Miniprotein binders against p81326. Designs and how they scored, part 14

Target 1, 226 residues: p81326
Amino acid sequence: MLHFGGFIMEINHISKILEKEREEYIRNKVEEYLKQGFSKDDAVNKANQSWRTYIGHRIQDVIYNLLKKFLKDSGLKVTTDKALNNRNLPEELDKVKRLIAINYGEYLFLPDADVIVYKVENNDIKIIAIISVKNSFRERRFETTYWKLKLKESPVTSHIKVFLATPDKDNEISYKCPNGKPKKMRIILEYELDGIYFLKEDFEETEKAKHFGKIVEDIIEISKKL

## First folded at step 9 (miniprotein)

Design w23
Fold by ESMFold2-Fast, scan of step 9:
Structure w23 (fold): chain B 226 residues (1-226), chain A 82 residues (1-82)
Amino acid sequence: as target 1 above (226 residues)
Amino acid sequence: SDEELKERIEKLYEEIFRIYELLEKAGNDEAMRRIFLLMLKIWELQRRLEETGDEELLEEARKLIEEARKIIEELRKLLEEG
């Protein structure tokens, strides 16, 4: 109980840190673009575009560190696709990579798995979940769905839960039409994926679409069944 | 150059995404499937180029760009006429 309360408190604390980080980032990028000869308006616009890209990577790092911290005592381990793309992998991470890789005839590719949760029991590795982190749906809208469908095709990977984590600040998948119907994109993502975790308060929860604060508890519960 | 080709692919992807949004609003499920499959092919190509940095993919990229251009033009005409 208290463990999950601590997780929610850290999410709130990090939100305040990210706001200060945004202010410093924007200020520095505006100065940089002005020095390159851009107008004030162009510099501000470019700085905001740069922040949107930066915050995507930053949210991935935040989610990775939060999950690593709060899943440790449950015997669960966390890694990233970036770590798995290193040329020299430890044996454990090499095994993780092989257990999530998808076969395309002559080629093996990793899904776009920003964060990966797994467990180690008696030197055997079991992948629990893959989490795709999206700060915007303007790019690669159904990429996560594609990877879920591919993972389902193999008995080696079919048990792996595929989750989407998103602040959805532009209400791209938390929005409802005037008639109360969700957008087609939200319907498809919720249908195909094992869950959507929102890093925002203003949305209606469903069985599969939840506040991010519930992700640790859900992952621990799933791991006990494997 | 390789950088010039990557820039063309990025701009093409943005155009495909815009057409996808218009088709979604129009409710044309068949046309959306066609554009969605193109998006997946372009995404896969971008990832392969990032992973390998490889000129092997140059000819595949050119063919995909040409295929995408034709499909976009067909779908744009469909949107104008619907």
Scores: ipSAE 0.000, ipTM 0.100, lowest interface PAE 20.1, mean pLDDT 76

Design w24
Fold by ESMFold2-Fast, scan of step 9:
Structure w24 (fold): chain B 226 residues (1-226), chain A 82 residues (1-82)
Amino acid sequence: as target 1 above (226 residues)
Amino acid sequence: SDEELKERIEKLLDEIFRIYELLEKAGNDEAMRRIFLLMLKIWELQRRLEETGDEELLEEARKLIEEARKIIEELRKLLEEG
């Protein structure tokens, strides 16, 4: 169970709620694509791709809003990479964007920062952490580690904690081999990142791989040292 | 008006969170599913509002807030009845 300052949720329960919506979502999307002229097989494939995107956004929204709610009283603010891509950025968010952007010569790119935690003190902004939210590792398994390594290169960004948050429904990084060894992907991600927070109950906890319910306390403790 | 709408959405979400916790304690899985999905719809709309100033989206937000209040009222009555 996750505990958020009086809000208790079971990861399995949230997963079940979202899973019940899957069948109706897929059915509606198949009909939509068929009306657009796609073949039955293409419509089904596109609908399944759409569901994977949809569920990823839903989990990201859950994480963003829970962090926003429970970090507010600790003087911490939360934003998203989508908010930072708005053309009419408020001054505060424009400063946040500049403090996490990575330089590639003439170009600046944002890291994979689905959720960003920062604080404001005397008009100065300090970035505490960025959180990459992954529903699955099907396509881009080490993208988050790439961004972590890039952020470490600059004294401006090297202090920023990079976390991965994932339900890992397919046991891609929470699975253990029969000999008890974690899979290579889990070992690499845990080694390179500052932490992995699982939206599931059944996994082997370590210093850096924890239940998602620990993330609020961890971020608050990190912010006190900055 | 936009500031007032944003305030209403934040208050509504706080109320939804309290109802979700109470339903979780009561063990009403179907009611929890209903309110959680409502919460997700409100968060999606809130995010879209922050990204745009779309007039159509403001009307959609007002309708969703009204629907949410009705659902909350139904679920509060359910909790009072046991």
Scores: ipSAE 0.042, ipTM 0.506, lowest interface PAE 6.8, mean pLDDT 80

Design w25
Fold by ESMFold2-Fast, scan of step 9:
Structure w25 (fold): chain B 226 residues (1-226), chain A 82 residues (1-82)
Amino acid sequence: as target 1 above (226 residues)
Amino acid sequence: SDEELKERIEKLLYEIFRIYELLEKAGNDEAMRRIFLLMLKIWELQRRLEETGDEELLEEARKLIEEARKIIEELRKLLEEG
């Protein structure tokens, strides 16, 4: 249990550091764009866009690293879609890639699998979960649900849990019915996916929508049933 | 080599997060600022490494990792003594 306490402590601490980093990053970028001759409004908009791109990559890396660290003692392994796209794959990762790839005739595509959790028992590989990491929902809103539905169609992949992990700083999917009006994106994502894990405190919690600190316990429990 | 370097940066970032928390509990504002600025430099280099893989950038990253570990060791000793 101390291991889970440590995980929650680290994720909360990372969130605090990222918020401080955001403020300094934006201030510095605004100054940079102002020196280049942009207006104040344009400089602010460009700085915010730069931050959204930067933090997207950082959140994916943080999630990968935390899961790798805290799942290791449970006999679970973690990899990324970036690792699976290497030209020469180790045998183990080549098997992982084959177990999650979706066939479109002469083409094979990986689902939106930023982070992949699997286990190895007696040289057999079992995929536990695929985690899609989204910093924002302005584009490709339902891409993760598309991949979930495609995986569900095959007996080989239908057991794989598909999760979404997000800070959702713009409150795009944090509540199902804010001010009495249903939010289609939150409702559809929660309905179709196996879980949504928030890297924030303020959100509507359900059986499928949880704080990111719950993900390690949930993955371990799922792995015991496979 | 590139993959080994990325793993070293990953481990270093974990150590930075842990030390930052300990320094925050200890109330050492100067040390917290030092470790936070170090984190920003490492994250920026990690991002640039992902985008280019430039050999000159890899050398810069290796030097930063070595300097960062010296700073982390100094701060750990400070926590042990305080």
Scores: ipSAE 0.000, ipTM 0.125, lowest interface PAE 15.5, mean pLDDT 75

Design w26
Fold by ESMFold2-Fast, scan of step 9:
Structure w26 (fold): chain B 226 residues (1-226), chain A 82 residues (1-82)
Amino acid sequence: as target 1 above (226 residues)
Amino acid sequence: SDEELKERIEKLLREIFRIYELLEKAGNDEAMRRIFLLMLKIWELQRRLEETGDEELLEEARKLIEEARKIIEELRKLLEEG
């Protein structure tokens, strides 16, 4: 369909914009740190670290906006965990929050759901998928897997698909057996999660590990079965 | 007793996750990997228990719970040091 082609086109366009944004961001941050009295090498290192934090949030925003735009015509709605943590929630979002919350006896916690896709049919809410966005795996490599396994334990949440979206710039999970050695993180994430969507061209494709351009059609297909 | 075992596993997983969160804040990557591997073993066992109900799996579950208690005790000592 036409809108799937448009989605891939917009992903390619945004990738080029993000590259240009990186150059401008780094230059501006280097300038700021130099004005603060840091050496050129320290300023560059600090600017690159600042960019890694910034791009993580930027990628989440990009994914949220792209999914919201391209799923709208299929009757699907998109929200974020940040929106669900607002104290004064609209009734619809309050219902979404209650349907994804995980029970720990006396406690109720939200999973790491950067982006949440759901549908509303005859006043009934169905959660389709949650998407965890990871720019880097250094700090939280298996957190998404933990939340997937917890969601599977309840009949209320066991149907919810858990996806990982990542540019994986450092090639941490792009291949199962690079140089003949198994990558435990890629193998475990692919095994336990419902899908991994790469924001890059070079990676080992499988039925569960795909280019991000496939995510809209996959979500729509899943929603038709619920 | 089968339902009591399931409740014990659920409570153990809650304690393990809390330890994981504390280790993550402490920045101890090795300890986090150890506790996370333990969580994966427990979930695999829990999934198999739901599928079959084998008596052999019940004994395996009790053994894993005891192993988990020892690991949790070691990791709590690491947290007290940092």
Scores: ipSAE 0.000, ipTM 0.100, lowest interface PAE 19.7, mean pLDDT 76

Design w27
Fold by ESMFold2-Fast, scan of step 9:
Structure w27 (fold): chain B 226 residues (1-226), chain A 82 residues (1-82)
Amino acid sequence: as target 1 above (226 residues)
Amino acid sequence: SDEELKERIEKLLEEIFRIYKLLEKAGNDEAMRRIFLLMLKIWELQRRLEETGDEELLEEARKLIEEARKIIEELRKLLEEG
């Protein structure tokens, strides 16, 4: 940790940098698509879709690196779904992949687990948590919930905590409806998941919905009980 | 009073930040992570106090301030000995 003023201030700084990068990225991509013969509306839509894919991976990488750094001294290891999809897996990661697999009768599938926290004890691997990183909730709003419910069905995976991490820039789950109630999506996600961690300042805080800065402490505490 | 407590938290964060920078210069990664996690706890309580003004949170904050002072004292001694 080299930045003074702390982790939360660094998250806020990253958020502002990403906002400026978004404007430039969208502008450049719109010009690119216009040159390819797309209409202005189609060019804008394609540029926004491209940005959502790009920023999702970028935020995931930031979260991965932060968790890896802060969990190292607690004996916890961090990996990603991208690492688990590599053709030639180290033995340890192959075991991690098998321990999060979900059974669909004759078929096994991996959940869409962006970041995975595990520990190695006496050559045995125990999965602590998976973290789903969502920049937008437009298309796959309940995907994380689906994977939580599937993991809960098996004794092998039922102990695994499922967290959502999101900047929620569009205020899709962090703000209240006009009548003062939380949005339906917020209610469902909070009910079914083990926690929601916001990469923003302004939201309705609860026992399960916290600032991202709390995630390290929560994961360490969970790990001690396993 | 509530205002006095908020001032104590702010001064405590300044002390924590100074210790953090000294630990960074000393290259003590373990101690740096410990003091930084403490900072995160205090910031979270400070935000909750600003949002709710909950009397129960004021008591929790007082306990955390005392815990923080003990940790700071321990780390200051570690810096002096190393």
Scores: ipSAE 0.000, ipTM 0.086, lowest interface PAE 19.6, mean pLDDT 75

Design w28
Fold by ESMFold2-Fast, scan of step 9:
Structure w28 (fold): chain B 226 residues (1-226), chain A 82 residues (1-82)
Amino acid sequence: as target 1 above (226 residues)
Amino acid sequence: SDEELKERIEKLLEEIFRIYRLLEKAGNDEAMRRIFLLMLKIWELQRRLEETGDEELLEEARKLIEEARKIIEELRKLLEEG
């Protein structure tokens, strides 16, 4: 479709463009930290950590904006965990936060919900999906799976779809059995989650593991069943 | 005013996307990166603007729109020279 063609093209170029800017970003941040009085080794380490945070936020913002744009005509709303952590929440977002929070006795915690899709019908809010955005899997590789399992335990949240979106630059979960060797991370994530959406062209496609360009239509279809 | 800013941002994003496609056809990777990073900044501010009534954010958005117009003009001249 023409509509989804433009969406896919934007996504495919985003990862490549952001990666090409890595060296320039790091060079500039190293200079900045050196001016603040850090040693060269510390400045380089801080710059690399800053890049990982920066690119993660940029990919998340892209996903948020594209989903907001392409879901609007279907009556679906999109928000972020950043918005939900604001102390002065509007009533609608306060309700979203309460409907997605997980109970740990005396404590309530939000899942890893970088992007949240919901709808409002007759003054009631229905959460459709949460999307966890992962640029790398070196740390907290099963965090999204943990949150899926916790959400499944409550009748309030068990219907919420949990998706993973990733460029997977290091090919950590792109294939289940490269060279005949099983990749436990891909197998577990695909089994436990409701979907994995890749911001890249080369990966092993299944009913649950798809190109990110398919996420809009999938979310719309899920919302029709609620 | 707020609705006028949102409309200006949306029109700028359409123009940025159009220039990006032209630069892609011309094979100018550096210019493509520059305009796409600008688009990411605009998208971040658009999201923040839609979620808050912060007056400081509105001024930041106006400044980014002016920066974007300059970059677009520079890139259009670059395309004309090719």
Scores: ipSAE 0.000, ipTM 0.236, lowest interface PAE 12.0, mean pLDDT 78

Design w29
Fold by ESMFold2-Fast, scan of step 9:
Structure w29 (fold): chain B 226 residues (1-226), chain A 82 residues (1-82)
Amino acid sequence: as target 1 above (226 residues)
Amino acid sequence: SDEELKERIEKLLEEIFRIYLLLEKAGNDEAMRRIFLLMLKIWELQRRLEETGDEELLEEARKLIEEARKIIEELRKLLEEG
């Protein structure tokens, strides 16, 4: 049996832990871009953009590996949209891909599903949840909401839970009403999505907005009802 | 070879996770941070090994495994002293 407490604490601080590595990462990337012929200003800007991409991928990897490890004992399986984009898919993953596809008339598209949780029972696949991982909300702030609304339109996908996982370092959606003014993005995301899981300590907690550590228990509970 | 290296990495990750849990019980936040960052490096290397198999990556893997063994031994001694 896997112990969970210490791991939950580390995940709530992942952004802060990685930020301590930021200066060395930026320095190395600036040097790399300078060697490629970029100006100092361009090298610095590209290094900062590279850091944002890097930390986003690290958070996705952490979430994927933690869910894979802690859901295994409950008979649940975890995959990623990157795995589903492989041209040579195993039969099981090809079925997963088909079960989360969204219909646009003659065309089918996958949602932005960074992490996908499913189960196999009696040779049938059931999708439990799709988790969107976002490090920031400057652009594409309602993308996850769009995919949730599209999934609700089909009897094949309407049962699938859509969750958002985020460190929300910039406090963009951590609060509904900072300083008495409603934060529209937080209100809309919480209303439309099945849950928001924060990888940080301080935020306005609700029935749908929780610490990331609660996601394992919530997914297991949902899977038992299917 | 490649398959042997992958198995070696999986076993190393399991050992790292056990040390992490012991450090959590001991309340050593800095040591937990060190072992967690090591785990992140190994996960990144594991992903890259799944995508490629070049000779430079194999050498990088061996160096990381050696680094990990030294960190694990250091942290085990910390647990014994506390």
Scores: ipSAE 0.014, ipTM 0.363, lowest interface PAE 7.1, mean pLDDT 78

Design w3
Fold by ESMFold2-Fast, scan of step 9:
Structure w3 (fold): chain B 226 residues (1-226), chain A 82 residues (1-82)
Amino acid sequence: as target 1 above (226 residues)
Amino acid sequence: SDEELKERIEKLLEEIFRIYELLEKAGNDEAMRRIFLLMLKIWELQRRLRETGDEELLEEARKLIEEARKIIEELRKLLEEG
């Protein structure tokens, strides 16, 4: 635990920064839309929609930087799907891309792998985990589950852990049975995925559903078994 | 033994390239993916062998060669059936 105390402190600090950043972002976007001739209600709605897209990318960047910082001493490497989409890839990243690609007849696609953790031992690459980052679920609620099931179908990718990381501010998957009514999304995601990591304090903790502060420890433990 | 192992790896890569070209002509993308990933594993092993005589690496090489032979045989049968 002491080894990961700094990690927990950094995520708490970043959460406070993101909250203040939201207020400024919304104010600036509302002003922008008002200048374009939208009504106040429309400007607010559009600003909130813009924020949902922005914060998704921002949280991905934060998670990438935190994992890269805190996994380096364990010999683990971190990359992103954005890095893998560059035209001229270093040999190592080209290998990573090929080891997570999924076959669809005439096409090969990457899973929704916002952050990818791997290790290099004697020039052999082992993919440890992919992390899908979701700020909201909406109509794409089971997308991460789809990629997990596809990865399980191949002997090359079946060992790869698939994790979901989410602030879940709307409490869509924070509890299995809030008010005595089962939440199918939480139940299915926990069942099919290897883990759910919450970027919040208020959620139902299980062996698979944990605070994001546990992710570094879990990944290191998994890597020792590969 | 190390010299025999290098020769086996070279012959496997030649067979893999030939099968890849035949699978490409046949349009079997799933089989092409399998052979391509096998090439990647063999290439990684070949790079590691260039620098060491590790006992664990030699055992890994033997297992990969056996795995490769089985995959090649399966894919060759698939090509003969089509």
Scores: ipSAE 0.000, ipTM 0.059, lowest interface PAE 26.3, mean pLDDT 77

Design w30
Fold by ESMFold2-Fast, scan of step 9:
Structure w30 (fold): chain B 226 residues (1-226), chain A 82 residues (1-82)
Amino acid sequence: as target 1 above (226 residues)
Amino acid sequence: SDEELKERIEKLLEEIFRIYELLDKAGNDEAMRRIFLLMLKIWELQRRLEETGDEELLEEARKLIEEARKIIEELRKLLEEG
């Protein structure tokens, strides 16, 4: 029996920590930029830009650690694209890398797989899901969709679920038709991907667009079918 | 340098995103498809540059940036006409 209440509690706790971290980070960065001679308005703008980059990496680390913690009892393993790009890989991770890498002639590239979930049974590795983490959609908005389409082209990778995880604080993909205008980014991402998981409360929920608190149970259910 | 090239690609992507939003507002689905395909090519090349650092990729990147500049200029003119 799995209980997901603990997972939801951890998400809520971490959200509160990240908000306090944001306030302290911005305060310190504003002070740094002011000391460099920037105006207050420029310092605040630069600090906010710096935070957006910082929080992207921070959210990826948080998601990795949460999934690793809550999936281990289900026999599922979690790694990252950063781990797979190390020069000297353990045999198991080298196999994971080979099972998700996409061939472009003489070159092999990893998809935008910030977090990778897999299982090992009888020394055979099955990749279950790839999770792309996006804090904002201004840059590289359809990159995750591109990788999903590439993975579908091969019988080796076509079973792999591709998920997007995002706080979407700017409401860029939270609704399909905000203010009566279809949001092509939300519509395309939901259509092409296997799921979108929001790290926020206010969004248009569908069978594919869910709160992040659902991701652990969804991954476990998918793994049972493989 | 590699860092100067990466900065040029990032600025180019910002221009592409702005054109994409303007085309979306104008309802030109054909032009949006063209800019979207260009964006995918640039992301692919950016990824390859991060992975390999190959000198052949640097030349390929410069050619793609030049191609993108021409497409952006064509689409800007299209937006001004309609």
Scores: ipSAE 0.000, ipTM 0.105, lowest interface PAE 19.4, mean pLDDT 77

Design w31
Fold by ESMFold2-Fast, scan of step 9:
Structure w31 (fold): chain B 226 residues (1-226), chain A 82 residues (1-82)
Amino acid sequence: as target 1 above (226 residues)
Amino acid sequence: SDEELKERIEKLLEEIFRIYELLEKAGNEEAMRRIFLLMLKIWELQRRLEETGDEELLEEARKLIEEARKIIEELRKLLEEG
């Protein structure tokens, strides 16, 4: 039988460690920018922008490694869009790339698929889910929904679940507005995507908006139907 | 070599995950946190290795692998004595 207590505990430990790392990172970057002659306000702003870039890659790596660890005993494999962009791909990964690529005439583009979950049955590959990892929604707020809608257009990719994983530190999609209405971005993302998984304790939970600790069991359940 | 080093790191991560699960069953939360912090350091090194083949980074990786082996051995002894 499958047990997910270890996964939830690792997520809780990672969340606490990342918060401490954030404080140290920002403090060091503010000092560096001040030494370069930036004002305090500019230094703080630049440090926060630097952190958003840094943590985006770090969270993606963390999610990749956690999913790889906790899905392997269920016969599921995990890869990344970074791995798929290598020039010399193993046959299996080349097939994965072809099964998630979106066709624009003579051109093929990968969706915003930071982490990809698939299975191999009888030498055939079935893509289960792609996970877009977003630390911030400022400039790219609907990028994930665009890729979801494009994937739905093809019978080859229409079954692929598209999930968003986010710490949502700025509370951009976690809560209702003071007037009780959900924020427009939350409404659109929840409507179009197959799920939103939060890397934080507090948020308005729904059938599609869950704590990240639920993602492993959800993916395994989806894979049984494919 | 870079490829040999990456393989050694992957095998160490697998061993770290096994030790973590045993510590979780034993209820040793302090030891679990220690091994998990080590895992995060290794993941950060893996990320940096993918960007460069820096000689200093390769040496840091070898030192971290040796540190990991010592920690794993200490934690393994804790599990045996419990």
Scores: ipSAE 0.000, ipTM 0.158, lowest interface PAE 15.7, mean pLDDT 76

Design w32
Fold by ESMFold2-Fast, scan of step 9:
Structure w32 (fold): chain B 226 residues (1-226), chain A 82 residues (1-82)
Amino acid sequence: as target 1 above (226 residues)
Amino acid sequence: SDEELKERIEKLLEEIFRIYELLEKAGNPEAMRRIFLLMLKIWELQRRLEETGDEELLEEARKLIEEARKIIEELRKLLEEG
């Protein structure tokens, strides 16, 4: 669709910027650790570990800004879990926070909702989607699935779409085994979640597993049905 | 007194939990959302009252209790009609 061409172009520009940012970040962090007295090998290792943490937050920020920019004309609003954890919340964001909260008996918790899309109609708030951003699946492989299953338990939150956005640079969920079978983790995530959006070119698309460039169009379509 | 107000809030929460359960069985997601949001507001107020003696907060509490009573009445009528 031509009206989403600008979104795809901006994703491509940001991808190139992030690669240059990585080179500069690693150089600066290696220098910093060397000044602290670490060996060259330790400095490089620590710089790479620091980058993995940094890029996770950076990708989340990029996704937030892209969605905010490209959804505004459709009457859709975007916020983050970081914004919802602010001490002084505007009334609108306080309502968003309450509509996404999950009940654990005597306790209420927010899901790990990196990016949240909602709409406001007649002073009523409707949550459209939660986007979980994962740079790696090493330790918390089914965290997004857990939150999806918890949200399904309540009629207040059961309509909320739960999406995963990931570069999947290590081919943990985008790669097929030599026998053509997807990995177990990919099968489970695709089955339970409402969609997976890849920030990479080379993978096999399905109805639920798509290029990130399709997310704006999909969210707008979902919002029309709510 | 603060103690009397806390008791009123506790009893109000019990009524809200009961209405939520009835709405869940009746299958009314819109009404359940309304009562759930009210419950969250009251829980926040209850916690603030435990931590402070702010006179402005007592006025907020009275207004919220009055609002909650009206919402509960509306939802009880809705349950009686279905």
Scores: ipSAE 0.000, ipTM 0.115, lowest interface PAE 22.1, mean pLDDT 77

Design w33
Fold by ESMFold2-Fast, scan of step 9:
Structure w33 (fold): chain B 226 residues (1-226), chain A 82 residues (1-82)
Amino acid sequence: as target 1 above (226 residues)
Amino acid sequence: SDEELKERIEKLLEEIFRIYELLEKAGNWEAMRRIFLLMLKIWELQRRLEETGDEELLEEARKLIEEARKIIEELRKLLEEG
């Protein structure tokens, strides 16, 4: 709780920075598209579409850097699926990749592991959690659930916690219907996954659906039990 | 053409996801397994296309799109019959 006040303050600070960054990004992109000859309406539409792509990557980077900073003193390491897809992997990251990769015949796929938390003990690697970061839900809403179910099939990976982190700006999984029942997607994701962490305030918290500020403490506690 | 190919892949994924939803409602888990594998191949290819512009990868993408269209047609026929 109070021991993670610094983490919560960083999240609040970054949220304010991202809002100002959005305003500047949209203004600059609208100007750019107008100079290219697009109409005002088309320029605004294209700028908003560009922002949706940009913010997705930006949020992943933010989460990676925050977790790396705040888990370091607990002996935990953080990497990304992007790092694991480098052609020349250090031995440690090559081992991480082998411990989470799933084989489909001629293909080797990483799960939806935007951020990976692991520990190293006596040159042995233990994967603690993988975190899927989603800015919005459209055609890929159950991808994380599929990967959770695949990881459960093997004794090597069945212990790995699978978390979803999302601002859920469009209220796709944080909204409740007037009768209090969550939407089908929220019910399925919360049931199958080990946790959902929201980068927003306006939702009802449960044991598995929490504010993002609680993720560091939860990961540390999980690591102690492994 | 690279941007056009990326748009084609995105639209294909949207169509595949609609079929996935219909198969889920129908409870056909075997067909769902096939569509999941196809989705994974396309997602991985989409990611690789974002990182490189190799001509070999563009050819691989076109072949996968052709394969996906055939599978989609087979699954649509299955849904219409059952």
Scores: ipSAE 0.000, ipTM 0.164, lowest interface PAE 16.6, mean pLDDT 77

